# VHH binders against F-box protein 7 (SKIP32), part 34

Target 1, 328 residues: F-box protein 7 (SKIP32), of Arabidopsis thaliana (Mouse-ear cress) (q9xi00)
Amino acid sequence: MTSDALTIPSELESALRLRTVQYFITKRPWLDLYGVHVRPVPPFGSTSRKPHFDPALIHRCLPDELLFEVFARMMPYDLGRASCVCRKWRYTVRNPMFWRNACLKAWQTAGVIENYKILQSKYDGSWRKMWLLRSRVRTDGLYVSRNTYIRAGIAEWKITNPVHIVCYYRYIRFYPSGRFLYKNSSQKLKDVAKYMNFKASKSENLYKGTYTLSMSDDKIEAAVLYPGTRPTVLRIRLRLRGTAIGANNRMDLLSLVTSGVNDEEISSTEEDILGLVEGWEDDETHNPDIPAVSHKRGMTAFVFVPFEEVDESVLNLPPEKMDYYVTG
Key: E = the ipSAE of ESMFold2; O = the ipSAE of OpenDDE; V2 = 0.75 times the mean of E and O plus 0.25 times the DockQ between their complexes.

## First folded at step 21 (VHH; framework vhh_7sr4_2)

Design Y3 (from X4 with Y105F; at its last look DockQ between E and O 0.59; V2 from the best seeds 0.65)
Fold by OpenDDE, look of step 21:
Structure Y3 (fold): chain B 328 residues (1-328), chain A 123 residues (1-123)
Amino acid sequence: as target 1 above (328 residues)
Amino acid sequence: EVKLVESGGGLVQPGGSLRLSCAASGGTFSSYDMGWYRQTPGKQRDLVADITTGGDTKYGDSVKGRFTISRDNTKNTVYLQMNSLKPEDTAVYYCARGYEEFPDFGWRFYDYWGQGTQVTVSS
């Protein structure tokens, strides 16, 4: 059985070896009108590198090679921020190598070959373009939805028929591997965020699941198993969107379906809950005691909060100030 | 920060009574369901009783007719009156605050817990 060595296309090999790329310089003719001649700074490793004196202390003290290494270890969003610091950094960050790594990590489930095909066919061979334009779940933070429902209260003294607004949050942390963590809690984001990891064994109401992101319609299919005496699968359909290009910082909740599963099925598929329910109809259940239910309440959209912003997020506001929060 | 503090536990003879109290601080007490759980060493935590915001109560089978859960929203306190105590009731009792993610299912999730209070029923 000859292991069909997947021949990596020559173009892919060349792309993987690309350390030096020529960049097109955007012309700014309006600057010439003011006598401002802005010379472009060639990217690190470019063949056109001329010795240039940079007055910035950081550039004098930090060799370009080390700068490159620092950037190579940065998260993509930090690279984006870094590009705003100065022209040198902007052009350095444009190195396809950084974005290639980011893309391959972000869409690792599709495999290298498939990602290359998509790169060529849809994104003109630009890893940076692919990163910006291709939908992806963010993994550098949490998706959070604030949910409310009304409950009857206890009549006390002068208060007849009191009602209460109950607030709880849904937290989702995605991983590039196709796994995600799901948590519901009335706790604040800042208190929950630190426990949203796979090592957090002591966290209550933290569930592990699997998800897929559609390549065509930005829809996410996700499934989580609620443990207990009545094993129930929560099927979550989401639509990923963004407030800006490349942001991917919103998710609309399209459907929530709970379905019963039998014990035998659970034992066989502990790691792939989504696979277990693949092909199931919305009304399908495998436990007669647990009917399939499509939920219509608690369909609030998710907003993304980077880990760096967790403490300062408006989501930490008390429920009494909830009206000041807009998820859209 | 939401804190739950249990009190009222102790040693009691079989057939005796205890009243547990759980005082909640922080947050809006009246907007959440409250519950009592108990746990013995090496065993899972089991529901003893819970009470909704509306005053609906649910009891574990083993304590039905003997235990009564109640709440006083003005005091941010939930109570568990335990009568006719049995040696089998010996456990650490925990107060919990909860809510329902899926109200149609009646599933309650608890995310705040007290430190627990020991109840020992022994002759």
Scores: ipSAE 0.802, ipTM 0.924, lowest interface PAE 0.7, mean pLDDT 85
Fold by ESMFold2, look of step 21:
Structure Y3 (fold): chain B 328 residues (1-328), chain A 123 residues (1-123)
Amino acid sequence: as target 1 above (328 residues)
Amino acid sequence: EVKLVESGGGLVQPGGSLRLSCAASGGTFSSYDMGWYRQTPGKQRDLVADITTGGDTKYGDSVKGRFTISRDNTKNTVYLQMNSLKPEDTAVYYCARGYEEFPDFGWRFYDYWGQGTQVTVSS
């Protein structure tokens, strides 16, 4: 197992709980800043605070490393507003080392040499441009697909409200290492999010796997193993997109295929499930007792929810209160 | 907030009978599949019986013909009638609520569980 892939650093969690960090992350406080010009904060002994708002307080409380993590979560619009807060934030947003480190972490599976080639050929040597514009899976939250189906109740001679809606979710958490977690559950996002880590193997319906992202068509190939007496691989094909350029906050679910796997295959490829199924046709199975199936239902697009928004997300609403909600 | 509460467990002699009940609250009971599972210490949970919303039943091989699952949607309750009990039936019995990840193919998953009720067949 990878200890860095299983946990969020505790100092980052503490910083995200600070009222002033939440104040900057929410979209409403930034609208209030349009009418306010803040003074640059000196390096030592700042006394230029306002009664309601001092955006420089976060800089004085946080190590530079944590401040970099906060900025890496912002979209271009929010970064533009953040660069107007104080001189330190402006210089931090412009620091190429900050963006270089973020990029090399995010695309670590490609390797340093390949990332430099892409940087020069497609992003004009700008690490910041690459971070903001190059497709990447988000790793600071969960991708959530909400699915419903209708189940008939007891049949009656006179039809009386016998139809019931079943609601369940697909949850995905990606890691920069090329590993990911998959969970299907009827439990809501706020109840599931704390179990979406590699230490939570006791959680029901939590599966581990591997994925890749293709830069040429934004397609994600992913696979998990459903273990047990009849081992089954689930192959998941997705297309990454967003509500805005660089948002990376949506995924279309292109296909779901289940296929049988024999015991020799699972013992030899326990960490590389995707490599196991390389080159398989959609109708291919390696256990004739478990036919290959290309599933057609439960294919709702994924919506990304950052970890700091999981408790208040609209996805926690019951199905009857989400009748008019449209994803994307 | 979905809650499942089992009752009806206890001590019984071999060849005896017990009836387990599972009361469900905090959600639409009639739209979900229900099941009974059992677990012996140190072992994984085993399927005992399932029942769909439409009343279709499935049983584990070791209990077929001896156990009967049923449901009463008006009382939000699922039952397990256990007859001809044997010492190997000794376990903690769990009620579970499920859904199908792939509705056209019957791949059922369970994500709500009761606290369990002990059944002991004397030895």
Scores: ipSAE 0.531, ipTM 0.800, lowest interface PAE 1.7, mean pLDDT 76
ESMFold2 (binder alone), look of step 21: mean pLDDT 79; pTM 0.794

Design Y4 (from X4 with R108K; at its last fold request DockQ between E and O 0.67; V2 from the best seeds 0.69)
Fold by OpenDDE, fold request of step 22:
Structure Y4 (fold): chain B 328 residues (1-328), chain A 123 residues (1-123)
Amino acid sequence: as target 1 above (328 residues)
Amino acid sequence: EVKLVESGGGLVQPGGSLRLSCAASGGTFSSYDMGWYRQTPGKQRDLVADITTGGDTKYGDSVKGRFTISRDNTKNTVYLQMNSLKPEDTAVYYCARGYEEFPDYGWKFYDYWGQGTQVTVSS
């Protein structure tokens, strides 16, 4: 059984491969019908030695090398946006190096070797394809679930049976490391985002957990520890989906289970809460004082909100104005 | 922005009484549960009393029968009447706004807090 040692191409080999990227002209059959031929600008690193005149001032002033460096520092989703700016940017963004780095970062828990194996076996050696088609949690923002419930109010003067709609949110920030931050709060997205992005250490009711994303069915298993006198683990099952290919901007909540955990178990597994609850039945509890509960309420789907869009998000609107909100 | 401001704390002799007030501004006061917590240096905050939107009350065991929580939605204020105060009641008292993450189970969380008011019970 000859273990085909998948030789991880060296960075140098990757750079060399980038230099050999063939320029593919996008066919535009509709332009041919009018006798108009619009030639695309070759991508950065193209083997084309012919200087192409670009009339855009930005391209006259910005060397291709610097453009490349700018793109190399961009987030993948911003690269996607950049591809919509002009033809030159569109082709430049296709550089495999950008997507390689993004992929290796996104799926770092699998290791480099495994990622290359998956790249070759499932995505035809295309990092861009892997990025678009392989499910991943987004890390450039928050997944937010808006939840509401009704409670009785106090009778006052003219109102004999008042009811109140109470709104709270679940916030999840994922990290590529397999860790995530969890927060439940009635606070607005714009306020919570500040803490979850910059000041995580100062926020109350911010919990740390671990998660796994299945490669087979896009399911996320996550666990969070609620510390205190009654330590409780929250087990979260999610289904990752997207409104578009590669978006990964929705999560359906499949199950929420709270279970008791004993203090001894907590001390041993502070860094891997999911590992602690691995194999537990939904009705299993390790603290007799804290029953296992499978929750049926508060099961609203999560919507992803990039940090850049947090302030303008409709999720900041009060419940009275958001009764029509659909997660999509 | 939701703000909670406590008042009414101070120095009192054992057996004395104090009335704490917490004025809420911003948001919808009547739609949320309100609670009082207390904290001593080096210890965790403990629930003193809680009042739901419906007016149901819950008390910590140590204060049952002595303390009374109430709310006035017209004034956006929650009160804590503290009677028969003991030295053990000495703490910083915090007002908090709460909700239930799991309404089917009644698990309550508090996410807005006041700055606290010092209550000192000493002879």
Scores: ipSAE 0.857, ipTM 0.948, lowest interface PAE 0.6, mean pLDDT 85
Fold by ESMFold2, look of step 21:
Structure Y4 (fold): chain B 328 residues (1-328), chain A 123 residues (1-123)
Amino acid sequence: as target 1 above (328 residues)
Amino acid sequence: EVKLVESGGGLVQPGGSLRLSCAASGGTFSSYDMGWYRQTPGKQRDLVADITTGGDTKYGDSVKGRFTISRDNTKNTVYLQMNSLKPEDTAVYYCARGYEEFPDYGWKFYDYWGQGTQVTVSS
């Protein structure tokens, strides 16, 4: 068990509380970092003819921890290019301590001992190989499932059988702790993203839960409670995948099951909904007024969208305007 | 962005009538279900009425027979006609837009809300 708090002080050496890498990972290209800009001339009376500090040389001021956060988000090809930029970047890309800290943070629920066993048995003792190849949920954005259905409209004198396309979304945000947020909404991604955090109390249809990721088959088990007079648990089963090695940017939705819970289960379950439903069959309900349902619709695969891309994502387009939307 | 703006609230005598309107902008109005909710201080929001995209209506038990919901898709507006008003109808009334998370099961949720309009029924 991880009862020794001193066992993991090293994974907190990084700037965990204040990860401010969006300044570095936004649309600012590598060229901008190398001083294609000239600073304005100094104020009146200055003897300086040229700027001493070019803003494009921001890598001189970036703490090592923030620089590594940028590198940890790169694909392997981009890491190769980054290692050629300068000695500091090459050192950071090659530093096994930074990769170790990233891995122990990403898989913190397994604990240090289990992660070392996996490192040695499957990744040849290389923390960098483990980070790049081992499946992990992305925590720097949202997984989004866009779903549509058709409903009849109100007949009018020129349109006797109108139909409407109704669009709604499932939003998931994972945390390395094993907690996650789930939101269902008709609101678009750009309008939802800022509310997907644990500090956004009372956001409409935002639910908190826990999840697990199985390393043997990339399966995610997750659950949330829909409270109210007819309390209902939603069990979500997913399979993590990627469009490229290390991307982890897609999830297939394997099943959605709603089941009734009884009042005693509600009062005894405060934080761990997934533990409550451990071992339940798909047709199991503990409130006969709420039958178990394995849902067949609303099962579109999830696409990952980093927070810095939410405003421009094609997932914000109405269904009739999308020309390259893919479900996964 | 979708915006819902209520109007038509006010002070009326018991037994009187009032008509609320909710104007929607910033999205396709006709593609979504619409509803009216009300909230009394110290209580949660209660369903007053809803109307589907196809025009089917549902009412809360305390307002059946007295209130009528309707929609005009050409004006992007939903209405609540309130007749035979009682003092217990005093509340802030909110307009809401709905969707279904599980379409074949009909499990409806509301995630756009207006700022509300006060209705006060007193002698």
Scores: ipSAE 0.546, ipTM 0.818, lowest interface PAE 1.8, mean pLDDT 77
ESMFold2 (binder alone), look of step 21: mean pLDDT 80; pTM 0.798
OpenDDE, look of step 21: ipSAE 0.823; ipTM 0.934
ESMFold2, fold request of step 22: ipSAE 0.093, 0.526, 0.543; ipTM 0.561, 0.810, 0.807
ESMFold2 (binder alone), fold request of step 22: mean pLDDT 80, 80, 80; pTM 0.801, 0.802, 0.802
OpenDDE, fold request of step 22: ipSAE 0.852, 0.854; ipTM 0.946, 0.948

Design Y5 (from W6 with L27I; at its last look DockQ between E and O 0.57; V2 from the best seeds 0.62)
Fold by OpenDDE, look of step 21:
Structure Y5 (fold): chain B 328 residues (1-328), chain A 123 residues (1-123)
Amino acid sequence: as target 1 above (328 residues)
Amino acid sequence: EVKLVESGGGLVQPGGSLRLSCAASGITFSSYDMGWYRQTPGKQRDLVADITTGGDTKYGDSVKGRFTISRDNTKNTVYLQMNSLKPEDTAVYYCARGYEEFPDYGWRFYDYWGQGTQVTVSS
């Protein structure tokens, strides 16, 4: 069984040789106000820089080759942070190799060839540009939405018609593979985050689904199967947005539809729930006992929380102390 | 930390009565639905009874008319009065806190559970 080494077409190799790494120069207009002209760091591989002896101890102790290896193992967002440390690190992080790997991993579902096509056609052959400008779900944390609804309470003594605010959260963790985890819980983010993984088989109210991100509309189609005696599919439509370029840290909930599915259909599609409901109308159901319902309540937007910020997130505060809706 | 602690379980003869209590701490008790589930070894956990924030109750078919769920919000406690107990009622009983993700649809989810209390009905 000869492992057909996917021969990268020679044209793709030539595209890789296209040395013209266009660097996005971050304009800092505020520096102009102070008369500070920061000279752009020459692109990685430009021969002209006299080895400026960096007096920093870390650069004396850590060879450049090892620094490169460290960066090669870093997550893209950490690379971004690293670029802010010093000029040397910024220069090193600009290596297209790091961004290529990040991009190919992030959009692996599209395939390598398609990613190169998009790179050339839409992003001028710049992997870094593609990373920054192309919409993607973040996988280094959780998307969280806080949902509240009002419910009648029990009349006790002096309080006639008590009303209670009930709060619960929706948690989504995306994976580059096109899979995602969905959890609803009244638990705090810090308590839920540690269980949001595929190995956590014993976690209650944790559901596995599949999703797709549209290339054109920044829309996410997702579907998850709710366990139980009545197999129900939750179809989720989302719009990905960001508070800043490349942030991808907000998702608007466009639609929530629950539909009935037949047992026979579930058995055949255990791993691709989205595929099962592909092409279904919003009012379509395959179980007469479970009507299709488009939900209009609980449509709060999602906010992204990196795993590193989970413990410090304001989402851990009780609802009474959260005056402002984390307005996306 | 949210904690649910069940009590009141034990050994009882057929036809006897027990009252289970579940004390909740670390939560706004009045804002959430409460429920009792039971589980026997090797079987799925089944709903015994639940009570909403408004006091609406639902019972499993096997316990309807025999069991009564109630809540005291001042004590952060939910109760399960079990009358006319049968050997088939032998199980570990769990208290749970619940909410509705889709209030219009009536889907309730439970995410906090007690450790359970053993109820054994035997002659």
Scores: ipSAE 0.741, ipTM 0.897, lowest interface PAE 0.8, mean pLDDT 84
Fold by ESMFold2, look of step 21:
Structure Y5 (fold): chain B 328 residues (1-328), chain A 123 residues (1-123)
Amino acid sequence: as target 1 above (328 residues)
Amino acid sequence: EVKLVESGGGLVQPGGSLRLSCAASGITFSSYDMGWYRQTPGKQRDLVADITTGGDTKYGDSVKGRFTISRDNTKNTVYLQMNSLKPEDTAVYYCARGYEEFPDYGWRFYDYWGQGTQVTVSS
């Protein structure tokens, strides 16, 4: 905030040179929830008769910000196809203001000045290139890790010791602010998703904390507190990845460490649990009754599920339906 | 769907006994830890007793020696035998099903709950 000068990105300059409808000064849909003042764009070309409804025309009447939110979720190939649908979609995809706003929201913890430096040094001044290529956590759904373990049965004189499979999940929701929610539960994804917000923060087994993402190696550092009479910090280290460039829809679980904390640390570190454990070794504990443990089980990779896909996700299936394939 | 139904609550005089039962339905009942919690109006739920799949038990300090938890996996049922009842035992008692996030270390979490059964201890 030491500089008052506005540097105009090259993508915005390109959009300003266009002679057609300009969308970047349109009122925002989330500020005008009940108002729509975008007028329908007339069809291009000379068609004297149009005998049937084109479903793609519905998208021409969306407010610019809603249309952009759809585009922001698309992969690069799909954005190329979207730019061919109609003139409004083409201009929206090329509008650097929408990409700038998305980037500044997504990486808000670095601040405007640092984001401009990264934009110029690594992304050739293109906000769109930055959005598509720079690693970010997804915030429009849940990262889900499905874990199982086996129970060998009865400890005493029982007549049978069948093998049991216990299934439980780790659920993570990230926010652009650097806050996140963590839940471990045996409840299925469709039953959990509605509780993964800060309004439900007193929900059973729902923990809040902060995280960081290192852009150089896509590592995430995160921590939450398990409160109670023997308070315990859970340190979570992850590596962000994707099934395709820019998907950001997978995370490997690099380590899970539990360590004891003392009452003085709890009182002085309310929501910044990650700051509390800064510099701790993996074998460090501040409560000898709670030894530090680097856990080796329950470490399956996380899969991202957008909120709109929660109800039909295969992660809602019981373990036996996922353990075999039946041909025929 | 896991369903927990408590029964056996009621009114009892101080020094009396009650036996609570919790019938569970689901194909994986024997794979999960079970517990009893109680709640007085306006307060958080307190642990009364829990029992692991292997039969290990834990009790709240105020009920040690008076209450006994047990399970019958063939009947999908968990029991709480409550002896020498005191007026401070008056609460709604909840059955709960749990699992271990770190099974080598016995870290239990409960995420399924019954609707509760009222226990009232009064002269």
Scores: ipSAE 0.536, ipTM 0.772, lowest interface PAE 1.5, mean pLDDT 76
ESMFold2 (binder alone), look of step 21: mean pLDDT 79; pTM 0.789

